VH-VL binders against Large ribosomal subunit protein uL10m (mRpL10). Designs and how they scored, part 82

Target 1, 224 residues: Large ribosomal subunit protein uL10m (mRpL10), of Drosophila melanogaster (Fruit fly) (q9vpl3)
Amino acid sequence: RGKINIQRPKAPHYERARVVAVTQPKYPELPKAKSCFKTRAERTQQQQENPYNEIIAREVRNWLDHSRLVAFFHLSSITADDIFRVRVQLHKQNLHLKSYGSKIIEQAVKNTRYEAIVPLFHSNHCIVFSPDPEKTAALLRIVRRVPQMVLLGGIVEETMLSRNQLVAYAQMPGLHAVQAQLVQTLSQAPGHLIQQLQAHQNSFVQVLDVHAKNQMNEETPKST

## First folded at step 17 (VH-VL)

Design lc1 (from kc5 with light chain H98E)
Fold by OpenDDE, look of step 18:
Structure lc1 (fold): chain C 224 residues (1-224), chain A 118 residues (1-118), chain B 112 residues (1-112)
Amino acid sequence: as target 1 above (224 residues)
Amino acid sequence: EVQLVQSGAEVKKPGESLKISCKGSGYSFTRYWIGWVRQMPGKGLEWMGIIYPSDSYTRYSPSFQGQVTISADKSITTAYLQWSSLKASDTAMYYCARHWAYSSFDYWGQGTLVTVSS
Amino acid sequence: DIVMTQTPLSSPVTLGQPASISCRSSQSLVKSDGDTYLSWLQQRPGQPPRLLIYDISNRFSGVPDRFSGSGAGTDFTLKISRVEAEDVGVYYCMQHTEYPWTFGGGTKVEIK
């Protein structure tokens, strides 16, 4: 009786093989969880046919128009949960994280002053909106903890800023602080100017006094 | 200070046309939406529609679509609500309110009472 | 249309006592972006509405701290910790998540 090779069982007789093949439970392939991530193509196609695209585009434009701070981010392999967490954190600071399709953004900004932002939206992206430009520092602080969010640039007070410029802006003292400093500097300027002007005058007077004294000394005849 | 000032009370007859106004001041008029809200006597608030004054984009409640026209003149920072033909059922208080994306209807006009009676 | 249902219709309250108003929406007010656009308005007798709370829980400027908003999804609550005489009026919830925007039916707060 030949040693049954348990590691390489002989192929069953063709009749048995047929029965086994027919009786193998066809487990329904678990529906491949359609990765909730509609392929870029599917997203793009759905965006084109959606009568609501105009509405969404209008919304985007509305946010742009009403925001004093807009930051654009690339999203790199971020989970929905992570986005949610970030959103909550941002929301606490009155920062609103939103994501729109590239086509929607394109439509929204077409023929507007924001058209220059279109190239930033070639990949997965999100936008953070704020009515307060002073929240830039807070935004960057929050996002720093989220490596999946890469700052691309932003708009502050209707000015387009690069990533570096936005970072620099966040490091600047608040507008009020800067204004206060400016006022202080300007308030000191006249004082300095007056001092400088007076210094010259005083110096001149001193020189004149010295000259006058010298002349008086020369006119005193040495009464030998 | 942000203010919305509405036109005065109107008494009209059925079939007459009416245009009431809401003037905004103390803010950038073009950066905020203006909504209209109806309040019938002793009843609740009803959203009628909203307009973005910058480009006059307008949305209406289905209940009011075709019944009223919302418009705005950004040059004088004024929004309008108009009827081509008033009905007795149009008797109500009408409020304009500023809407901001980061809040809600944050500032309201004093209201315009419209009375339509035969 | 999203239907906003407020309860109770009338809330008689003793001065200094708390009041609570509920607002339920027929569907979730959470937008796709995660934002919920629910606000509470106060209308005193003979006055226009006034914004109290926006974004579920944020007090509008000048609104006393005795007013607070809470909730999520479809259930929202406005609380007045200590009702004052000036708080008499009708309170409305409003959703502006989806068009058409809709108001609740209102809750009348009265002093007993």
Scores: ipSAE 0.763, ipTM 0.883, lowest interface PAE 0.8, mean pLDDT 86
Fold by ESMFold2, look of step 17:
Structure lc1 (fold): chain C 224 residues (1-224), chain A 118 residues (1-118), chain B 112 residues (1-112)
Amino acid sequence: as target 1 above (224 residues)
Amino acid sequence: EVQLVQSGAEVKKPGESLKISCKGSGYSFTRYWIGWVRQMPGKGLEWMGIIYPSDSYTRYSPSFQGQVTISADKSITTAYLQWSSLKASDTAMYYCARHWAYSSFDYWGQGTLVTVSS
Amino acid sequence: DIVMTQTPLSSPVTLGQPASISCRSSQSLVKSDGDTYLSWLQQRPGQPPRLLIYDISNRFSGVPDRFSGSGAGTDFTLKISRVEAEDVGVYYCMQHTEYPWTFGGGTKVEIK
């Protein structure tokens, strides 16, 4: 493919960013009383103190099985106000921000096709679930303003995607809507189908003509 | 459409065993939990427990632990609620209901009336 | 166990008027994963329960928009904006934040 590790930033830049993150923001007062999001240490402690981890792991498995969009993020230190704001924005888009201890995740995916995701949880992390893969673009737009959440990759329609593949998927807006429109058009009478296909084709050509003419100077009219 | 169909009403004597069923259809049976809910005559709802049919993992309410057995046969998409020895206090309506990550108890069976009397 | 307390126990209402049902939990229904798991069920006379509202405020498929849910933490409300004859029955709140799952005691809605 020509790229050996596309998810790794340039080594000098990544190493400088890691050092800067460690040296400039001191960990906020950990844990904060008003935080809705637990630290990694608190999640691990809660796992050890929760005698029913077997059922929690199955609950996570059920989230994984029923979510057509799952996104995995590395999570650096973040204020309770910021994570709460992000959670509210995500929830409005039917995106569910969750955090689990790594032991729970390992147990949840054991003996499933998702065992490959375990290495993603070696660092502090969070997960976003949604039943609607069309919300991938909204997810990435919301978290773009949250530098503390770094996309690691995801699962879309039960297919594992790298970070770059997930970003590329998000740039295909309205795919399900386009598919639904095509199916409905094909189910109509043959004459109506021809009419619709010609209209879409002509519209696409006209958009390309406007784009080409704008690049060559502002001149009109268009002729068909 | 999603449907949960329960076995018919039962009239039993104290001490008898009983196994009632809940057959799921119209969905992937092993991808959803099945819960059991008791409703005593003229009373509210009580959660008895749940089962994950994929591996038959069960969790009981403490009030019902040791009183009943919840099981499932995924090959025929059926969950079961079973008593080894019925008591008169087991007289109630019993419902099964489906549970999953994005909702809870979204579809219910029609109920199985169990009457235990001499 | 989380105790769910519903008020009122009985709500006689005039047809076409609003009804409001409260549910209070003995502890927060916010789970450690960050979400709140509170549902509302309706049981019409002689019928099994059916889901109305999940996740506090999300209407289940086919539920009329006259039903709405709200609340946070320990205090939740189901509202029926204009009661219709088909709305007669008992309404239950239910939590599935923590095992064992528990229901409220029910609120009977009836036309007076």
Scores: ipSAE 0.671, ipTM 0.859, lowest interface PAE 1.2, mean pLDDT 79

Design lc12 (from lc4 with light chain H96Y)
Fold by OpenDDE, look of step 18:
Structure lc12 (fold): chain C 224 residues (1-224), chain A 118 residues (1-118), chain B 112 residues (1-112)
Amino acid sequence: as target 1 above (224 residues)
Amino acid sequence: EVQLVQSGAEVKKPGESLKISCKGSGYSFTKYWIGWVRQMPGKGLEWMGIIYPSDSYTRYSPSFQGQVTISADKSITTAYLQWSSLKASDTAMYYCARHWAYSSFDYWGQGTLVTVSS
Amino acid sequence: DIVMTQTPLSSPVTLGQPASISCRSSQSLVKSDGDTYLSWLQQRPGQPPRLLIYDISDRFSGVPDRFSGSGAGTDFTLKISRVEAEDVGVYYCMQYTEYPWTFGGGTKVEIK
């Protein structure tokens, strides 16, 4: 009786194979959980037909117009829970994370100064809005802990900034600090100028005094 | 300081027209929405509509659509609520409120009492 | 229209005791942008409404710490940790997620 190879069982006789094939419970393929992620196409189509798209687009535009800080992020395989966590953290800093469809963004920024941002929204993206540009550093600090959020760029004080520029901006002393420094520098400038001007005058006077003294000494006849 | 100052109380008869005003001050008027809220005597708050003064975009509650007109004059930082023909049922307190993207109705007017009686 | 239901209608509270007001929406207030737009307003007798809480839990400037907002989706709560005499009035929740914006029916807070 040949050793039944348990690891590589011999193919059953063709009749048995047929019976086994017919009796194999066809487990209904678990409906592929329609990934709640509506295909990009479905999302896009639904967005086009939504009468509210115009309203949302307007809202987006409103956010853009009223925000002093806008940051654009690519989202890479981030879970809803992770987004929620980040949102909470950002919200604590008065940073508002929002996600819109690309078509909505396109509609919102069409024929506006923000039209240049459209190429940033070809993939999964989110936008962070803030009324306070000083929160840029806080934003970057929070996002640094979220590898799924990739900074693409932003708008600060109505100026479009690249990723690098935004990072640099965040490292700058606050506007008030810079302004204070500027004021301080400007306030010191006149003093220095006056000192320099006075220095030249004083030097000139000294030279004149020396000259005058020399002339007086030459006029004193050596009474031999 | 942000302030919304509404026009004074009005006593009107049915069929009369009325325009009440809400003047904003202490902020950039064009950057905020102005909403109107009705409060009938002893009742709750009812959202009537909102206007964006910058471009005069307006949204109405269906209940108030066609019944009132919301407008704004950004040059004088004033929003308006008007009726072409008042009804007795229009008797109420009317509030204007500022709405911002980062907050809801954060500042409110003092209210305008409108009394419509025969 | 989103219907906002507040409970209770009346909340008699002893001074110094906590109060809780519930607001339920007929549908989720989560907007397409991912945010939930719910605010709480206080209206004292003879005064205009005052904003207390916006974005579910954020206190408006000048609002005492005893006021707190919480909730998600369709269920929201305003809490007053220690009711003071000045807290007497009607409280309203408001959704501004979808048009038309709608208010709750109001909850009257009174001192026992």
Scores: ipSAE 0.756, ipTM 0.881, lowest interface PAE 0.8, mean pLDDT 87
Fold by ESMFold2, look of step 18:
Structure lc12 (fold): chain C 224 residues (1-224), chain A 118 residues (1-118), chain B 112 residues (1-112)
Amino acid sequence: as target 1 above (224 residues)
Amino acid sequence: EVQLVQSGAEVKKPGESLKISCKGSGYSFTKYWIGWVRQMPGKGLEWMGIIYPSDSYTRYSPSFQGQVTISADKSITTAYLQWSSLKASDTAMYYCARHWAYSSFDYWGQGTLVTVSS
Amino acid sequence: DIVMTQTPLSSPVTLGQPASISCRSSQSLVKSDGDTYLSWLQQRPGQPPRLLIYDISDRFSGVPDRFSGSGAGTDFTLKISRVEAEDVGVYYCMQYTEYPWTFGGGTKVEIK
């Protein structure tokens, strides 16, 4: 009987498997109790729940509960070195840069007034948390140097603000009590805030792209 | 002033049940996790588990899963660690500690010494 | 489980001189959210532990500036720039990147 003597190579396959395992995103796949399956279709369609999401969602809820400033950004393509530098600069100002999947954010804000922010996290994004709302100006100053981070809006003192409202907040002087009163006044009609954020998302990216192209085309000013 | 005040020392016999407490004050109890840490005589620290008092979600170290129960009563701002049947090897100091977004184990209880003998 | 290995086990130091404590993790402590979750605790004789440093290098409130933390990935260091008599005790590193949370074995700082 004639057999094929060539075995499939194992060494390259082994190295590829190790590299893939090291580089793959890992969410713990510890299952929750599965529901009883009655149909064959239900058995094949139901995915095992990821219990890692349960605890991470509570961690995100905890960040939201303890952060008097939360800012949401669209994140354009950025190198790992550049985002690391931004993270370090923000951390020095007690500003904490993070990113989470949309499913985790959805679970974290369930049964809160923040449920409507979930669509902001279906695209590439990042969030900045801080316990210090007076750091809003420092945040905007740092991010101005990072065109890959496009401000979408935020939360100040538990009140949702649009991009323009957040910028206006950052420019006002005064104690936290005075700034908190302004935030309450600006948020009098919260029912449409998420609609405004969603409508501004593509507009902000477009404006930023035009501004970035103009900035690349600019020359150093000369005095006359 | 943030404080975690634990129940007093216990002397028990093998097979007895025990529930020790950790009462938090000076902060919003439901917005912070409470963790439990064991220190056996002359040894280091061991993480036993953690609870989120807002909804009583718990996570245990595998070494302690099924050996102890962590619970909380948010109406009296108190977390608990309990055994259904103590062993002599449970002799140790037990600490509770607070965890939240911006730091971990920032405040600790004074400790509860549990002695199980005879 | 992430194993945290501390060195040295004992650090006898002349009063006023620096001390350096190393902590190595069995795997990277960088979490999927981009941050690294490592803290340093101090336990003085007969006392509960207390937080010194969180998030690698952030000093907790009331901790003197002679304590500093540094490191990345799997290698972390706590430095005491000038050891004082009150610094005697056992120091632990702790990771809270991945459950179960784990501690180093401890480093005893003593005055020679």
Scores: ipSAE 0.645, ipTM 0.856, lowest interface PAE 1.5, mean pLDDT 80

Design lc3 (from lc1 with light chain N58D)
Fold by OpenDDE, look of step 18:
Parts: sequence; C-alpha cells; structure tokens
Structure lc3 (fold): chain C 224 residues (1-224), chain A 118 residues (1-118), chain B 112 residues (1-112)
Amino acid sequence: as target 1 above (224 residues)
Amino acid sequence: EVQLVQSGAEVKKPGESLKISCKGSGYSFTRYWIGWVRQMPGKGLEWMGIIYPSDSYTRYSPSFQGQVTISADKSITTAYLQWSSLKASDTAMYYCARHWAYSSFDYWGQGTLVTVSS
Amino acid sequence: DIVMTQTPLSSPVTLGQPASISCRSSQSLVKSDGDTYLSWLQQRPGQPPRLLIYDISDRFSGVPDRFSGSGAGTDFTLKISRVEAEDVGVYYCMQHTEYPWTFGGGTKVEIK
C-alpha cells in the first residue's frame, strides 16, 4: 500500500473532484455597499442618461445655499469602505459628505456666485457641507487622517477660500472668541488713551511744580 | 424667530376656486423649501408637494398633481396652495412647513382649515 | 411609492413609563449618497405637527432629551424614555429620501 504522500495528495478521482466542486459552498459576495462612490465613468454615463440631472443639480444648489461651510476634496484611490468610515465620522460632526458628477455641479452652479468652483471638479471629488463654519477645524482634523482626501479649497460664509486660507481659518479662534477679544481690546483702549493723555498732563504739572518751587527758593533771601 | 403664518379658515362650495397662503418670516425665504401637507379630518398627514421659492421649482405628490397648484412669491415671502375647483373631499386642514436640507420640516404653519360643503 | 408603516396604531402609556414607536419603510431609505432622510413628528391635539427627530436620531432644537430616534435601512424607532402629559398626541414618521415624500399612518400616544 503506497505511502500516502500527505504533502502532495494525489488528485481525487475525477468523479470525486466533480462532487467536491459542486458541493463547495458558494458564499454570496457581500453586496457592494450601495453607498459606494460611483466611478467617474459611471457617473458620467448616468449624467448623460438621467432625466433627473436637473433635480440633482437643484439638490446641490440647495446644499450650497444652506451651507455656511463647504469644502472641496480630491479623492485619490479611496475605497468605498474608507469613504464610508469617513462619512460616518463626518456625520457625527454634522458634516455631510456628498459626491456629484462634474456635469451636475456645472449645471447646479451655472450663473450663480458659485460658478468659480467648477474647475475643482475635473477629477474624482467629494464635497463636505456644513451649516456651521465652526466645524472647519473638526473637518480638517478628520480629513487629516484620510490621506486619500486632498483638500482643494472651500467656501466659508459665502467666501471662497483657498486650501491655505481654509487651514488658516480653522486655526482662528471662533467668532465669539474673536468678538470677545475685540470687545476687550476696545474696552481697554480708552483706558490706555486716558492714561497716556493724563501722563503727559501729569508730567507737565510736575515740571511746572518743580519750576515753581525753584522760583520760590530763589526769592527766599539767604539771610546771611 | 422663524415663523410661518397661514391664511385664515375658508368655507367654500364645491366648484369654487381657492387660494390659501403661507407667509414666511425670520429667515431667508428663498433658501428654504416650503411644503404643503394635507390632513383630512381625523386622518394622518399627507405630503402634497414642495416648492423652492428662489426659482419656483415645484414637486408634487402624484396624488395631488393636477389637483392643486403650489406657487410662491418671493417678493413677499409667501407660498400659495390653490384649487381651481374645490371638491367636498378637499375638506381638510392644510399645513405649510419649511423644509431644510440639514433637517426636515422644521417649522410649521398653524394650519388652514378648508371646509367644502354644499 | 415608499410605504411607511407605523406600529402600534395606539400606544396607551402610564405617566413616567417609556414608550416606543416603530416605523418600517417598504424599501431602504438610504439614499445614493449614503444619507437617510427619516424624521419624526409630533402632533398634539389641536396643534400643527412639530419636528422631533431628523436624520434618524438627531433631536431638533428645543426637543427634550427624553425623545430619541434610532434605526437604519428600513426599520426605525422613536423612543420616549419617560412619557409626560404633554407628550399626548399623534406621532408620525416621515421619509423624504425619495419622491413622493411619505408619512407613516401615525401612532396615537395616550395616557392610561
């Protein structure tokens, strides 16, 4: 009885092989998350054929109009799972990650103040919307952990900002903090001014007093 | 404060036309959707349609399409719901509500009761 | 059309006790962008509807913390941790993921 080579088992008889092949459990492929960003090609094709492009464009405008913070990102070789994870994190901060086709964006912003953003949408991109500009720092914090998301720029309080400007904005103290600082500064300014004005007057008075004292001393006859 | 104020109760006869109004205040009227919701007596809420006042884009429920007209006048921050010919079955409370992309129907009008009787 | 089914139709609750309302959609409410547009509304007797919860679980401004929303896909739940007298009314779920937007049939919360 030939030593069963455990390292190189003989191929099973063709009948057994067929049975094994047929009885292999076929695990259903996990449904591709419907939340997957469509490829550029798919998006472009859908944009051409979809009669609802206008509706989607209007949706984009709606998001733009309601948002006080809009950030534009380039997506570089990011997986659907990664996008989903990022989306969840952003959502927790009331940041909404959206992706639209370039043509839809063009249609959405045509003849609007947002028309300048069109050049940003030539590649795979996503947009993050927020009603709260204070979330800029949170957005950047989250995105920093996602190297596949490259910040291109954004809109804050209806102002278009470059990447650098947006980063700078995120580093700024909140509006309330700045306002408080301003109020504090303004409240101190009069005090300083008064002090400065009084200082000169006081100095002048002191000089005059010294002068007066000197004159009085000169008038006192040295009683020899 | 955001407010939607609707026109007063209406009593009409079948076949009559009607236009009710919803005036928005305390917010940028052109940046939010206005929806209309019907509530028949003792029944649930029914979405009728929405309008974007900025460009007057309108969407209707299929059940209400052709039955009513939704419009808006952004100059006076007012949305409208109108019937060309009322039916007895149109007897209901009608609500307007603001819709925001980041939430839902967040502010509602007080409602307009429309009674259609012979 | 997406059909929203609420259960129960009526929920008699003792003051101070929790209440739970379920809303099921005939299809997934997850939009292509991954967002789910589900809201809960409260309508007190003789009053217009009031927004309670949006985006499945976010409380609208001024809504007490005893209200909470949860769920995903097709199954959603509104919970009231401790029912108060002012909570009496009809509660509606609403989907606005797809047109036409649709409401649930409503759940009447009453005090026993």
Scores: ipSAE 0.043, ipTM 0.547, lowest interface PAE 4.2, mean pLDDT 83
Fold by ESMFold2, look of step 17:
Structure lc3 (fold): chain C 224 residues (1-224), chain A 118 residues (1-118), chain B 112 residues (1-112)
Amino acid sequence: as target 1 above (224 residues)
Amino acid sequence: EVQLVQSGAEVKKPGESLKISCKGSGYSFTRYWIGWVRQMPGKGLEWMGIIYPSDSYTRYSPSFQGQVTISADKSITTAYLQWSSLKASDTAMYYCARHWAYSSFDYWGQGTLVTVSS
Amino acid sequence: DIVMTQTPLSSPVTLGQPASISCRSSQSLVKSDGDTYLSWLQQRPGQPPRLLIYDISDRFSGVPDRFSGSGAGTDFTLKISRVEAEDVGVYYCMQHTEYPWTFGGGTKVEIK
C-alpha cells in the first residue's frame, strides 16, 4: 500500500523501456533519395523529346555564360527537407542549386572547352551557379555541413579549377580586403623601410666588431 | 544604359506585310534572350515567343506558331517580329523584352503600336 | 499550357495601406532543374511592363522594399506593404517554368 508519484517516474522503468526500444529489430523502409533533379524515367523521357532538350541546353549555356562561379558536386541520398534547406541557404548568398540530365549538359557545352565536364553528370549530381566568385567561401562553408554534397571541382572566371584549386581560391581575401590591405601597406611603408635600414646598419656594425676581434687574433698566428 | 528601342507605330491594312524591330544596346546582345509580348487594346499580356540571338534558336507560343516570324540580326543587335499578312485582329501593342539566367524579362522596349484597319 | 489565375481583378486601396494580390497556377511551377520561376510585373498607365519580383521573392534592382513576393508550388502572393500613388497600375504574375510562358490576367491597383 504505498503511494506513487506519477509525476516522477522511477529511473529503472525508464531505462528498461529505453533499452527494450533500442534492442527491438526495426525494418524501416530505406530513405529514398530525393535529389535536386527529376527521377531517371522523367529525365529519359525529356531527353527523348529532343526539341525541349535543345531549349533547356541553351538555358544551361546561358547560366554558364553568366556565372563567374560554377561548382560541381556529387549528390548522395538526401531528404527533400534537407535539400530544400540547403537550396534556401544557398539562394540567400546568390548561389543557385540546379540539376540537369547528362544529355542536356553535353548539348550545352558542345563545341566549348568545357566538354570535359560531361562525365561528372553520369552520376547523381548537382551544380551551383553564382555571378559572384567572392561567394565561393560562403558556398564551401554552407556545404561543409552537408556531407551528401561532395565537391568535384568548378569554374571560376571561366577557368576550370580542380577541387583543391577551388578550395584554395576560396581562402583568398576578397577584393575589399585586398584594397584595405593595400592602403594599410602604403601607410606603413616609410616606417618599415626605416626599420630595415636600421637593422642592416646594426648588422654591419656587428660584423665590423667581429672583424676587429679577428684582426687581433690574426696578429698572433705562426705559420707551420 | 541597357535599352531596348523599338520601331515606331504602324498603320496598315489587312493583307499587308510588316516587320517591326527591337534594337538592344548597352549590353552584350548575344548573351541574352529576346522575347515578344502582345497586348491587345485594354487586355493583358500574351507571350508570343523568344529567340536566342547567338544562334537564332526560336521558340513560339502555340497561339502564334505560323502566324508570325521572330528573327534577329546580331551584327546590328536587333530582333524582329514579322507578319506576312496582317489581320484586323493583329491590332495591338507589341513589346520586346530581355531575358537571362538570373532574371526574367528585366528590360522592356517602349512598345510598337500596330493598327490594322480597312 | 499552364494557366495563371490572378485574384482580385481590381484592388482599390487607401493610400498608405497594404495591398495583396494572389496568383495560382494550374500545375506546379517547380522546373526540372529544381527551381521555381515565378515573376511579378507592374504596368503603370501608358507605360510598358516592368519587373518587380523574380524567383518568387527576389526584388529586382531599384524596386522598393514595400514590394514582397511569397509562395510555393501553385500558390503565390505579391504584397505592397504601404501603397503609394506611383503604385497605381496593373500587376501581372508570369511563369517561365514551362513553354509556352504564360501570364496571369492582371490585377488593377488603384487609390480609393
Scores: ipSAE 0.754, ipTM 0.900, lowest interface PAE 1.0, mean pLDDT 80

Design ld4 (from ja5 with heavy chain D52E)
Fold by ESMFold2, look of step 18:
Structure ld4 (fold): chain C 224 residues (1-224), chain A 118 residues (1-118), chain B 112 residues (1-112)
Amino acid sequence: as target 1 above (224 residues)
Amino acid sequence: EVQLVQSGAEVKKPGESLKISCKGSGYKFTYYWIGWVRQMPGKGLEWMGIIEPSDSYTRYSPSFQGQVTISADKSITTAYLQWSSLKASDTAMYYCARLGYESSLDYWGQGTLVTVSS
Amino acid sequence: DIVMTQTPLSSPVTLGQPASISCRSSQSLVDSDGDTYLSWLQQRPGQPPRLLIYDISNRFSGVPDRFSGSGAGTDFTLKISRVEAEDVGVYYCMQYTHYPWTFGGGTKVEIK
């Protein structure tokens, strides 16, 4: 039954289009008034269902946007006691295990850079979110004892990483993680390549400029 | 400032339903779990169950499974404890508490006294 | 279910003197990763419980230095180095390493 509490219509075009679609009788008293009543009631029912799905999808978008670490797992059959123990262990590390329907995830990532993750959710799955990317090692340690959770890959600092890359990230200093992200953007979904290359290139140039400046400041031996 | 504010005291008769609330503020509600704890008059503490409000995942103590319902509405940062049919033995103080990630049940509500008598 | 046994049931102490509260579990509280989720709570008369100590020995924010926790495995201790008037109340240990989560029966601290 939930409805978006503070939502207000902002799109009169939407409302007029629906009214026109249901107006068919002959014109003497503009059947728009009659169509408006039925359209209004019908619209309210459809919007009730849509706001429920949109609210949940918005939550998933918020978790994705505000989490520096996201990990995707295949989840096979697991007892209630075991999943509870795992959830508590993850929570102690600021890791948040969630399960959503695949249609909700598809709606949440539509028209975003994360659309490429949708095929991962055709099977039984779960997602772990965290604001702390340094918790990647703790995540891997915890799930290593949980064979029912099989790591599929993840997102670190808005960059998609494969299973092997995520494992390698857990061991790396921060600079190497930035360099690994740049190399991997070349293999990701084509729709993001130019923007990702430009962003990583600018970051890479900035790092090289700092290193070149430090190298000059550390004693030039001679000039001409 | 982290705060859990519970609904006021209730006086009920056996067989009546009841839903008490616990409103969290001053923190990201969906990052923490909410637990419910019963304290019978003059007795110790009993864990009733826990909820993760972000996805409504719940786990009940076996002593309370099927006896109460724990739920949450994250849009208003509120957790609930509900009985469909109260018993006189449900007379107790009920606390909510949040489970922190670098702590334990760290912040507690003020308690809701539920009195069930004919 | 993990049974948490607290001793003593009542601890009358002289103001300014130390107090020691024991909590023993029926099974080890060490999880598969070597962590122990044992906490100590204080409930002053007429008040809700409050967290004192978590993970055996870590003081929660705002808890005075006179409170300390120690122990391992199945045996845990809460110590108050110098009891003050505000320390009167009932103290509980709590474990959440194992489902279901359980509390000790409580230890009443009072000033004699």
Scores: ipSAE 0.765, ipTM 0.910, lowest interface PAE 1.1, mean pLDDT 80
Fold by OpenDDE, look of step 17:
Structure ld4 (fold): chain C 224 residues (1-224), chain A 118 residues (1-118), chain B 112 residues (1-112)
Amino acid sequence: as target 1 above (224 residues)
Amino acid sequence: EVQLVQSGAEVKKPGESLKISCKGSGYKFTYYWIGWVRQMPGKGLEWMGIIEPSDSYTRYSPSFQGQVTISADKSITTAYLQWSSLKASDTAMYYCARLGYESSLDYWGQGTLVTVSS
Amino acid sequence: DIVMTQTPLSSPVTLGQPASISCRSSQSLVDSDGDTYLSWLQQRPGQPPRLLIYDISNRFSGVPDRFSGSGAGTDFTLKISRVEAEDVGVYYCMQYTHYPWTFGGGTKVEIK
């Protein structure tokens, strides 16, 4: 029985590690005393914000803000032809595949509700945007055949979803369908209740009618 | 209404540069791709290439790779086709077309006639 | 490149009669997902091309019901049930399953 090395747990599978990283609650770090001296790291992080990066970051933000479906993928080595094919397939479904640098993503989501997605972008990645959350199933169908695209997670209707949750969401009947079903069920409820309430009364009346008929038949003298 | 409006007819000499335009309106320009199609006089349609204006992702037909440049300015909802040096063989009608959702090239520009003559 | 072969090159048709145009691809136009991306375009004289049919058999918005598309794999057909005067022009099939996208050579529909 191999001793489970408790001191150095095997790093979880890459996908699990990423999900764990994204789902880790960010506790507000106590305001570190702004040391007057910008650490070399902060100076180096002042990488001359290429005005171009700012423009692209704004674009990314615009995509995020206008999308009801956002899916994050790890992108392995893919040919130009294959990526084009996938992009066209996605486009036909009003799904928009974009690829941005990690730094651009960080800049785009900084101090926003989307900041939690930053850990997903440590490697080559792509994002799929759509204004239509009902296209989740179509998205998954298309990318299932693209082994170079690994689903990491997504945002649907402003809710962050894990990979598994996104898959589950895609299998659910559309919101409208569910709503329609609910309305139908609710609309039937009063009718059913009334029927149940009247069932006893109707049964009683039927029994009385039968009894009355039987009495009438008994009173009919056998005309010999 | 979805419309693609192309720039006017061009008459050029061999060796000159040219940039023609295709302006989209009536739809969200950044959400759709724009393709270019060449039609030589009295001939059929030829696929040249396509661009996604939102990120300027471009894919050329091999036959047109290096011969033309496709670009877009999303701020003015315009796609471009340009030549650095025109040839007489570039004389043709050029069409831009939108790649639609769940459809193909669904809307077309009126075409730009390019005439290259000495 | 995928070669799209259209037949006939010219189709003289009497008004009110049906017309049929064939398009054959050099390879299957079925992609890995089982989808086939074939469209039919109409180009009237002096006009830009117009989309008629997409995905083999779907009529584009505003296209009359007299136009219909059919086919599978490598063989596709555009049918006009009753040719009208406005139907005069050149018809092209287009595949966009494989890159580069390619057009057929065109079929000219004329009125006899």
Scores: ipSAE 0.883, ipTM 0.954, lowest interface PAE 0.5, mean pLDDT 87

